# VH-VL binders against q9h9l3: the designs that were tried, part 233

Target 1, 176 residues: q9h9l3
Amino acid sequence: PRKMVAIDCEMVGTGPKGHVSSLARCSIVNYNGDVLYDEYILPPCHIVDYRTRWSGIRKQHMVNATPFKIARGQILKILTGKIVVGHAIHNDFKALQYFHPKSLTRDTSHIPPLNRKADCPENATMSLKHLTKKLLNRDIQVGKSGHSSVEDAQATMELYKLVEVEWEEHLARNPP

## First folded at step 13 (VH-VL)

Design ia30 (framework fv_fezakinumab)
Fold by OpenDDE, second read of step 14:
Structure ia30 (fold): chain C 176 residues (1-176), chain A 123 residues (1-123), chain B 111 residues (1-111)
Amino acid sequence: as target 1 above (176 residues)
Amino acid sequence: QVQLVQSGAEVKKPGASVKVSCKASGYTFTSYYMHWVRQAPGQGLEWVGWINPYQGDTFYAQKFRGRVTMTRDTSISTAYMELSRLRSDDTAVYYCARSGTYYYDSGPRFDPWGRGTLVTVSS
Amino acid sequence: QAVLTQPPSVSGAPGQRVTISCTGSSSDIGLGYDVHWYQQLPGTAPKLLIYDNSNRPSGVPDRFSGSKSGTSASLAITGLQAEDEADYYCQSYDSSLEGWVFGGGTQLTVL
C-alpha cells in the first residue's frame, strides 16, 4: 500500500485588493501525525493582506520564508507517489499550482461516510473544525492567533483514519 | 461559444524573436489556464508551457526555459507567447489551448484549441 | 522525444475495430495521472476526444472509448469510418518533468 500524508496550507492575500490567495505556509504530516514538512513560504508577489486572523501569518514570518518556487519543489517531492489527505484540498493544490492524481487524493470535506459518522448530511461540506470537534472531541483553530497548519493537517489525517477502511473499499469499487 | 483566435503566420530569421497572441472569448478568461503546444511539420505535439491568466504565474517546459515568455492581458482576454533566440528547429505550428486551472476543477485536458499559428524560422 | 509511446501507424477497414496503445512510465500514467486523447484531422488543430481515461466530451460518438491500466492506456475505435482517418495523440502529466507530455502520435488509415 502507498504511504499516506496529510497536507494543510495557509494563504495570504496578494494581487489587487489582496483577493489572490498565495501560499504562505505549508505543513505535511505522515500517517502517525509526525511532521514531515513545515515551512513559511514567500509568495512571488507583494503581500497585501496577511489574513493573520485566519492564517496566523505575520510579516515577521516572511523575513526568512522559503521562496515559493523552492518550497513548491520541496513539497512536491514529498507528495509525489503518495496518497495525499487534506480538507478542501483543492485549495491547497491550487495554492501550490500543482496537480495530484485524483486516484491518490483524499478530501475529508467530501467523504460521505465521514459526515454520516458526524451526524451531518452526507453531501454537505462541513468544516474541519466542526468535524474535528464532533468526531475527535478536539478543539482546533481556537483563539485569535490564527490557524496552525500542523494542527489542521494532523486533525485531517486523524479524521480520515476513522473512515479509511470503508472509504478505500468504496474507492476500489468506484474509482474516480 | 468558446473560441481561441490566434495571430497570423510569422516568418523569422534565426536569432530573432516571435510573439504569438491568443484571444479568448465565450468564457471567463481568468478562470482557465492557457497552454501553448507546438507541432513541427510532420511531427507530434510538444507542450511548451502554461500561464495562469488570473495572477500571471507561468510554468515552462524545461526545454524552453530561458527562451520562452508567456504573458497575458486580462483586459482583452489575450494570452501571448514569446519565443526568443529562434532556431530552424523552432519552425512549427504553435497552438494555444485551454484547460482547467486545477485538477479538481476541469483538470488538465486541453479544450478547446486555437487553430494554430505557423512560425517559420529560416535564414 | 515523446515521453509516451504510441505505434506510429494503425489501419483498418470500414466497420472494423482498431486500438491504439499509449505506453507511459512510473512517472506519469503509472503514477496515477489520467490520460487524455486527441484527434487531429489532416490540416486541423487537435480536438479533445477522450478525457480522464474513458470519458467522452459531448459530440464524440460512443464508438470511441478509452481505458487505462498500469502504465498504459488504450484508445479503441469500433465501427471504423472513413472520417476517422486522422492522427491520434495521448496525453498525460509527468511528475518528474512537472509538465504535460504527449505520445508520439498514431496515424490511423482507413482502408
Scores: ipSAE 0.136, ipTM 0.745, lowest interface PAE 3.1, mean pLDDT 91
Fold by ESMFold2-Fast, scan of step 13:
Structure ia30 (fold): chain C 176 residues (1-176), chain A 123 residues (1-123), chain B 111 residues (1-111)
Amino acid sequence: as target 1 above (176 residues)
Amino acid sequence: QVQLVQSGAEVKKPGASVKVSCKASGYTFTSYYMHWVRQAPGQGLEWVGWINPYQGDTFYAQKFRGRVTMTRDTSISTAYMELSRLRSDDTAVYYCARSGTYYYDSGPRFDPWGRGTLVTVSS
Amino acid sequence: QAVLTQPPSVSGAPGQRVTISCTGSSSDIGLGYDVHWYQQLPGTAPKLLIYDNSNRPSGVPDRFSGSKSGTSASLAITGLQAEDEADYYCQSYDSSLEGWVFGGGTQLTVL
């Protein structure tokens, strides 16, 4: 059987007015929620906006952060050949400059059965926070000090497990 | 409607540099990656690299690293590929081609393609 | 040398079926990456013919179809017509090269 992992990345603002999203942290957990990778990552460009309220990234985290090129290599070694679960995962892949196979990608923001279980319109894009509260009765991304990418990756894996059997059967009949 | 218009043919001597342009129209330039692909006379297609016009980040095939530079100018929706230290075996038609950035953005297939720019390297 | 393997040529008569193979490895097609096909008429730029293994862009006749199994993909052309005479290229993504890869191309001759 093919192994499954969940990923969540935090981005900071670089470029003009801090509008470019650059990778600053990545967390990867296995099927059981155990942490396989969790590092702060140093963007190659000047950080204009830490976006701390959402990212949880502060200047102090950058002091001993892993340079982007090295972190990317480590992350890709973990993701290659595995089913990768994420929420709005295309943003994580863009930040990593990485193309993961569509057939091995599971995006909890685009799984109609998951929205159905949450009493949400099947084609709506619901936030990770909302789905986690509705389906797991758990509050994540609480407070003003930023999100935990470990917590978000763990929640994402647990959400996927709620629909895994149904969704994998759907994908086998309807290959992406 | 969606079009990629490339600059005209170039003739260069070995050791020189060439800069090819690709002007996009009919879509939001920053929403898609731009790829460069070359084809030597009578040969197959060879991928050179891509640029993300929104952020300016690039990724090059290993064979071309150190010799190729891709840039863009968002004010005129134009992508550029500069190849330096030209050799005779760099003689090829160079194409630009658009792709989605990831599967949700029309996916990573190449459509459309520019008509190509012939670069001839000879002494 | 091309990363994906295609036969250099294939031929058929009008009305016949031809199939063009594209063989990859465990780092590209075998890893689950989609296969796209391009048609290149003499003297022109390539044009997208099939994407994501089996999908046709608007304007491509249903005589063209694609499939994928294991480490290989195939392009099938039924009801072969003179205008189908062209070079055909498969394309995928290779994880070990971290880049886009093409087959060597197949020249289709309509006899």
Scores: ipSAE 0.777, ipTM 0.896, lowest interface PAE 1.0, mean pLDDT 91

Design ia31 (framework fv_fezakinumab)
Fold by ESMFold2-Fast, scan of step 13:
Structure ia31 (fold): chain C 176 residues (1-176), chain A 123 residues (1-123), chain B 111 residues (1-111)
Amino acid sequence: as target 1 above (176 residues)
Amino acid sequence: QVQLVQSGAEVKKPGASVKVSCKASGYTFTSYYMHWVRQAPGQGLEWVGWINPYEGDTFYAQKFRGRVTMTRDTSISTAYMELSRLRSDDTAVYYCARSGTYYYDSGPRFDPWGRGTLVTVSS
Amino acid sequence: QAVLTQPPSVSGAPGQRVTISCTGSSSDIGLGYDVHWYQQLPGTAPKLLIYDNSNRPSGVPDRFSGSKSGTSASLAITGLQAEDEADYYCQSYDSSLEGWVFGGGTQLTVL
């Protein structure tokens, strides 16, 4: 009965030597994989390192990017009250400066049954790319031009669906 | 063990500023958020804000924005809260307290707490 | 005013049970955020008593328990003892304020 969405964010380096991870793109998809939100986001601080190999962010994407404060408000409006699925989602929440309720958060990098289905150790943290290849037989994050946060969010939702019934039953019996 | 040690009591006049320190030990200082919570004499707990010691970013409760500044020094594992333009109703015990980050495994619970620093604002 | 509502006082005799309520809204407890409870003995800093709705830190006796339902949470203390005389505060996170919020506190008197 509660709505479910999946999120993936791309971060760029700001601050001294580009050590700070700042939000530069966010994609949110619904349960069926339809895009609810996908915007480039302008950090409030100067971008030192675009991290393009991983983020896919280039200087041209910043020209019409939504300012961080506005984008954050839009994103939080979508996430509030919903079950939010992500992969290593704590990084996305940190970039958003947002605390989402633990009971409504699903992190596909920390779901033991999902690792079991992939023939991986239950307590290991596996990459989204590895789990998607192993369980969905799809290659994501291909090439050198950076990741697609839409593709990553869609893959994350599909991975969660593989264990949804089992994991929701577990959470109902063992509230987090 | 895990411990937060706060600076001593302060007496200030209205309009002055006060800077309270909180020295952490027994854990990785940059892996947890540091919160500040105050309690006026005979009153309840009031959250002031937090600092992320790793990046230095801060978030303040709306009531204190424009008057509070939180900083840290990672070389000595110490967090600071400075409150400016003091009023008599700022008289309170100011506590620092540790919490987990926005990562859901830790949650936002406060543990441990410092023993508190009494700040008295009187003319 | 405190964001979460607690009764200002509660009392009981040694050996009895008391319950302290904590009422929030759709922007905090009702949204699914966890509730934590703190005990404050006179002249001391608050101490974590219950976290994530119902979990006890090491050293907290099992006569203290917590629960959460809807927009409210409760702290139950069974087998009351004189040393339980203290102020008790609930805490959660409020999404509209984007910050941690406390109840107004409940003073427990052991008669």
Scores: ipSAE 0.628, ipTM 0.850, lowest interface PAE 1.5, mean pLDDT 90

Design ia32 (framework fv_fezakinumab)
Fold by ESMFold2-Fast, scan of step 13:
Structure ia32 (fold): chain C 176 residues (1-176), chain A 123 residues (1-123), chain B 111 residues (1-111)
Amino acid sequence: as target 1 above (176 residues)
Amino acid sequence: QVQLVQSGAEVKKPGASVKVSCKASGYTFTSYYMHWVRQAPGQGLEWVGWINPYYGDTFYAQKFRGRVTMTRDTSISTAYMELSRLRSDDTAVYYCARSGTYYYDSGPRFDPWGRGTLVTVSS
Amino acid sequence: QAVLTQPPSVSGAPGQRVTISCTGSSSDIGLGYDVHWYQQLPGTAPKLLIYDNSNRPSGVPDRFSGSKSGTSASLAITGLQAEDEADYYCQSYDSSLEGWVFGGGTQLTVL
């Protein structure tokens, strides 16, 4: 019914000393949390640091991974014209080299009503893990083997749904 | 303090190639896209393409694919645009311009602009 | 042809108001992408005048304002002054082209 998706990306370190963040996995879910896209992505540059503790990416995942240019095309076809939900979503868009319209973007790290429900300062940037625990009573990003971008995208959509009516009404009155 | 300094005017014959430079200062060169925009005498602005200086990735407008190549040298914070197989209708001022690389950082607006490099293509 | 449509010229007397339109399509302004405006004085590079539909950079007078509705945007200039005589360009992003697009430009003549 709704043209809304949630996205979460995992990045690895490329470039000098692994300081560049390059896209290595992308997951997209629909409004109900069903997976629309989930692929490992091969950066065009040599991977210096897999950042496995956070990304969950290992050398084995790069075997048969989709090259960046092809993956980007597939991802943009899914995102175009849809309301896209993410957490600190500017990092995902930066890794994709993509400009999504502001009016169709929802960033759960910058929604004051969501922070209020979590008993956090409205202007603070809270982690996805903290908001999910506080508002959904669920632990995500558990352990030392890295995050699941599918789990993160699903949690992000569920968090947005908690404030969707209030926030959409706010945006209608106060266009970005 | 943020500045984009472009190379000087060029005069070329049809069929030649031209390479224009744009040296950035006063900001972190790799944190912003660099765009190239041209303007033929008495005409409007036409977007040519962009380069991401950090990744080295480029995207060119359909009209220029196969003739334009954008590169950069991060050690001297300089971007380059090379246009090959020049025609008389490529005569234009070529501008470099900076933009943000994602939604929250300066967005897709162009600021600042270089002063432009006049490229004249004539026999 | 330019992707965004602007009138080729507009004119007004000192102290008057003029409005410059910028019309796009469902793949750019109509898709929700922001509109930016540039002023180009004769012999100079374009300068950012309005960004994200209605915001002014530091140093731009409040007599310049922008708005956006549907597939179109407008630049309004009140209290016209001789120094406003310039070309004005709108700019947005087009999803189908995956690139930045400009209007054809509007030449403002101050009578």
Scores: ipSAE 0.558, ipTM 0.813, lowest interface PAE 1.7, mean pLDDT 90

Design ia33 (framework fv_fezakinumab)
Fold by ESMFold2-Fast, scan of step 13:
Structure ia33 (fold): chain C 176 residues (1-176), chain A 123 residues (1-123), chain B 111 residues (1-111)
Amino acid sequence: as target 1 above (176 residues)
Amino acid sequence: QVQLVQSGAEVKKPGASVKVSCKASGYTFTSYYMHWVRQAPGQGLEWVGWINPYHGDTFYAQKFRGRVTMTRDTSISTAYMELSRLRSDDTAVYYCARSGTYYYDSGPRFDPWGRGTLVTVSS
Amino acid sequence: QAVLTQPPSVSGAPGQRVTISCTGSSSDIGLGYDVHWYQQLPGTAPKLLIYDNSNRPSGVPDRFSGSKSGTSASLAITGLQAEDEADYYCQSYDSSLEGWVFGGGTQLTVL
């Protein structure tokens, strides 16, 4: 299998009025969709807002959660030197305080051929849920109990595979 | 227009501490990292560390750990770098510089730079 | 001490081409991190000249160009002019240091 992984993170609100997004869960899958990493992560700051509707994080998930510094080290060891796929991946990298090379980053929210296949405007930023429904005929992020970062990472990898050959060829001719 | 304005020159004795300020304007202060870079007279650029103004998180180059502290005040869009236990070889121009985390004009390149603050450490 | 290696000086006559190299390692440029270049005129702060290997900010003439290959990057300056006399610094990110790293700087003299 290729040195390519997909990542999805869940964030909770910390800091004043819960306005800061802090990492609280990270899932990483390989090219085939097998889980390489999936842990709840304890932010170094007090959690003000679990954002449970979106994150799926509850207070009980913080029991035995991996401290941020340790989790970050584990995650970076998996990501380093690999092509990393994500959806609006800048949010995940910000939460990780991590700088991944642009040449090895693939953001499914900004791949014009993917939008084209979904019959969406090429310059629009479409949600993961919308692209997954249109292109894979699959409903993700259902209900109000929060998202599954494993499900989101798997869907993201599958979406990228639809345009992989075309997009890699484009990047070879037009380096980022 | 995006601008970084630094505090004025400082003269300190060995063993003292110095605190340099960098006031940002023309952009959302908490959306970009602030870096500190120094340059000794006639020498090259040396990265000191960064602060994330949103979280207050910091990371320092190994050479400066234990002597440097970076802080910020979001109410006045100002970043600070304090260097303690000063030595004569800390004499340098200290620059602040903005970088993005990446993505959407937020790359990790340094732009803009402050004009620099000369810190002279002499007996 | 600089993490990235640059020649300490280069020189050329007006109208000529010069190239400034920047050599890194497998933990920075070789890992795929972008290279940025800064121009520092005497007595001034550095100014972004080239970003993300080959892109020019607005206001930078097309005489300046950048490239990256393997563990190295290069800045090319064509049609040299007297006002190009400056120090030039490359910069990247190093994964093992988790920080930004600079070259030692190259002083350009226009003869």
Scores: ipSAE 0.623, ipTM 0.836, lowest interface PAE 1.6, mean pLDDT 90

Design ia34 (framework fv_fezakinumab)
Fold by ESMFold2-Fast, scan of step 13:
Structure ia34 (fold): chain C 176 residues (1-176), chain A 123 residues (1-123), chain B 111 residues (1-111)
Amino acid sequence: as target 1 above (176 residues)
Amino acid sequence: QVQLVQSGAEVKKPGASVKVSCKASGYTFTSYYMHWVRQAPGQGLEWVGWINPYLGDTFYAQKFRGRVTMTRDTSISTAYMELSRLRSDDTAVYYCARSGTYYYDSGPRFDPWGRGTLVTVSS
Amino acid sequence: QAVLTQPPSVSGAPGQRVTISCTGSSSDIGLGYDVHWYQQLPGTAPKLLIYDNSNRPSGVPDRFSGSKSGTSASLAITGLQAEDEADYYCQSYDSSLEGWVFGGGTQLTVL
């Protein structure tokens, strides 16, 4: 359990009509919320839609961005063998083109005890912003300049820590 | 009924290319990955690669990079695997197989499998 | 060469129990990736027999069971029947290869 990190990725639109989500930033924090990785990432395909209002990515961030192949290698070295926490984390893994073991994955959008603590239906998919406000009394993703993936990763780790003991016990008895 | 129907047997000469098809039915084609696995006569299973039918993105095993191309046609729910510069040791039954993603309960297990397409490479 | 190691053959008499081992490394099974098992009857495509280490698809008899520990997994078949005669393959995901890997296969002979 001590080898645990939280991840949050920002994606931009590539491909026809900007329909493809390509990795453009990744932030990884440790159990205490310290930043282990935070880089802008240059997609291998041309960016059609920066999705700036949500991603916070602008053209200037791409100038010195780490190429996708290199960034992916760095990120995977950090994630490999660790318990990885994220919110709707399948989107992050998809953008990374990475298969993390299910037994080492924790998705705060699908943890029934966490929803229960927030007075939400156990099987609903609640946003990170909503859960963070309800359970940590903190406003994240504020304003119109895009999300901070560092802020989101930190909030995700703190949310998981609220149910960690209960959820790890559940997973030990009911392996995914 | 979920079903994968593959194209018929092919006989090719060394240096040629072969394109095998796999037509899916009974499920949403774009919601699952499609894998290709081959089996040489009397040998074991060898994974070739996968395609995501939704976005068209692919990933190939290192051994096949530069020689394999996977594509799909969503209008007819069909996946394709083309292998070029064929060698005699490419003689094998080529299977398509479906897997889920983290979006689905089925996960990355391979189910169902097509019945296989025998590709014979001989002079 | 197969990435996961299986014995090439195993045999048993009707009614007996056999186990088939599948040994990986720190980059696949040892890293926490699930193990799946496939049964291949002569002349047919492989069929999913066990998934996510120990789960059975609908229609698979409870005579078939799977387990996983450390870098290894095993398939157990109890009450052997003649129709169990087949090749059995384990499968996992390997992080260093970034792909699915299979065992070399085990031919089960029912004596």
Scores: ipSAE 0.608, ipTM 0.826, lowest interface PAE 1.5, mean pLDDT 90

Design ia35 (framework fv_fezakinumab)
Fold by ESMFold2-Fast, scan of step 13:
Structure ia35 (fold): chain C 176 residues (1-176), chain A 123 residues (1-123), chain B 111 residues (1-111)
Amino acid sequence: as target 1 above (176 residues)
Amino acid sequence: QVQLVQSGAEVKKPGASVKVSCKASGYTFTSYYMHWVRQAPGQGLEWVGWINPYMGDTFYAQKFRGRVTMTRDTSISTAYMELSRLRSDDTAVYYCARSGTYYYDSGPRFDPWGRGTLVTVSS
Amino acid sequence: QAVLTQPPSVSGAPGQRVTISCTGSSSDIGLGYDVHWYQQLPGTAPKLLIYDNSNRPSGVPDRFSGSKSGTSASLAITGLQAEDEADYYCQSYDSSLEGWVFGGGTQLTVL
């Protein structure tokens, strides 16, 4: 197949009442879990809510953060032409303002065989934390200081590898 | 039913600006992107840009950057496209069209389309 | 100029089969982006005919089908009817332009 990477982004709240999710950190790992990219990213809009409990982003991380336009260009160069794995990846693509080809996208929140292996309903949306604990016997997103996008991207790649052969065969017979 | 209703035809002089409206009904206005596509007489379809009605984020085709502005008013579910410094070759039918915001929903295909607004630029 | 290449016209007799090609590049169809097709009847707005390469919206007859291979896509119309006389446009997304792109359109004449 084409080269494969996994992505996880952290978002902060911008816009009215902080309801808009703006990119503030992005991590990309290769097939073996090695970090290809991990940067704090400065949104072009004023940050209303750092969402620190989940994002791990604090005002100090923004001081030398890469401006959104530059970070986006760097990220897209890594993603272009590759199979991109993520969990609820539409949120990451939305924050990047990026349309990745559906045929090259793998969303571990919407892979029926993966849910089946976790003894979950096939069409349910399960959290990354739950699937990782159930299938890899590993706790991620622990504590209250925010998530690690590197840790999440690595877990996401490992989860996909559990169903990769089966799912790629399914996609070859049933193109998206 | 899902509908997009556009404003009526406009006649403008070169150098003027035109603002076309597109009123949405029958769905959650802020859950879909709104695109603008134009078609000059006897010519093909040309994508102008999109607006995210939730955020107000916009993205314009390079050809139109600096001349087009897209806005929306969520209180009346209406999107607007304003094109400035009009030239005679801007004469076209301007369509609004809806698309999904990511691949898990309706996707990036355009459905439905408004009926179009004819903008004529002449001296 | 259109980014995707279509033949300017095709023709067929009632009951026949026609195909309309759509050729892109490595930055759009060749990169894996889906192809959508629109039908534009004379004097009307375009209407979605095929989406995500081969899927039909509700109300589109199975006489219309789509396919994609490499950098190209095709729209096939079987059992041609007079009402199929229209302009047909393919559409995809181009990564280098970061925008939606259309073919130049193909005028179908039913003889």
Scores: ipSAE 0.666, ipTM 0.860, lowest interface PAE 1.4, mean pLDDT 91

Design ia36 (framework fv_fezakinumab)
Fold by ESMFold2-Fast, scan of step 13:
Structure ia36 (fold): chain C 176 residues (1-176), chain A 123 residues (1-123), chain B 111 residues (1-111)
Amino acid sequence: as target 1 above (176 residues)
Amino acid sequence: QVQLVQSGAEVKKPGASVKVSCKASGYTFTSYYMHWVRQAPGQGLEWVGWINPYTGETFYAQKFRGRVTMTRDTSISTAYMELSRLRSDDTAVYYCARSGTYYYDSGPRFDPWGRGTLVTVSS
Amino acid sequence: QAVLTQPPSVSGAPGQRVTISCTGSSSDIGLGYDVHWYQQLPGTAPKLLIYDNSNRPSGVPDRFSGSKSGTSASLAITGLQAEDEADYYCQSYDSSLEGWVFGGGTQLTVL
């Protein structure tokens, strides 16, 4: 019985041609979907591409954003020792420069029973939007103004809860 | 074949800097982290830090912060580790080693390793 | 000092079994991080022997096996052969140091 949280990060483009994904917002929710953390984060490098259509990040959000090193410390303090749920969570961990234990990581883009419930191939990587619509009958990431990392983290936790008993039993029998 | 080829042995005086290179071949250089690990004579392995060749982002062990700098040149698939203000206790074989960045890309295990570069610091 | 604790040496005769322990803490192995094992033959670079606690890379024979429980891991070598004489290192990740950590190494002598 370890505590469980869900995370979703928003990234902006930095570096040459904006190809590097740098952390610009992070949301963390608890098992019940209550927000534990939600901050805009200032990358140490110049932002080339806000990727606003997807990130929801605008220049105004950077004015009083938490510097990356400080935000990272706060986030890691919350994640350490907990089961962390995310969707394509490796992207979030890379943006945080963080290595979370594999045994405590739950990636809803790589849980075969979840795809099976959605009538999708078990080996496919399905989007959070698709799985949420199919399994929770909820539309997320709507419109052209960007995603809400809070909404995405909440949806991710709810998706995991659909397969939690089955998947935890599987992991206990087949430790990663 | 995946290979990491390191530069040759160096002899330095205390206070000098040394720059070791590691040339990668046989895989996509920017898809894996490059780590540096050292081993003093007759001693065990000690992790120094990593670089993400795609972004140029680095992370160093606390012991080496302020003295180590890791860089890369993607045009020649080569990673570099520079250690400054050398002390006699920096004498060691310095290895580069590849790791995945997450579980799905070979995970954080170190494979392969370069053959090592001996750095001797003596007065 | 090494962060993970290994015995400095172990010995066995050809054909025997030896076990090398690797003990960590609540910030590394005890926190759930995987353990990897490396074999270092005299005068060579370390080579990956076991990864993610118990998996073997291609070319590593079945007589090498790994396990992990709580804050500790073990490397077992059965059917000892002369060519197994080497230094063995365990490795994990430590959350408090935010870095990879190694055991102090175990020198295996085949009698």
Scores: ipSAE 0.683, ipTM 0.872, lowest interface PAE 1.3, mean pLDDT 91

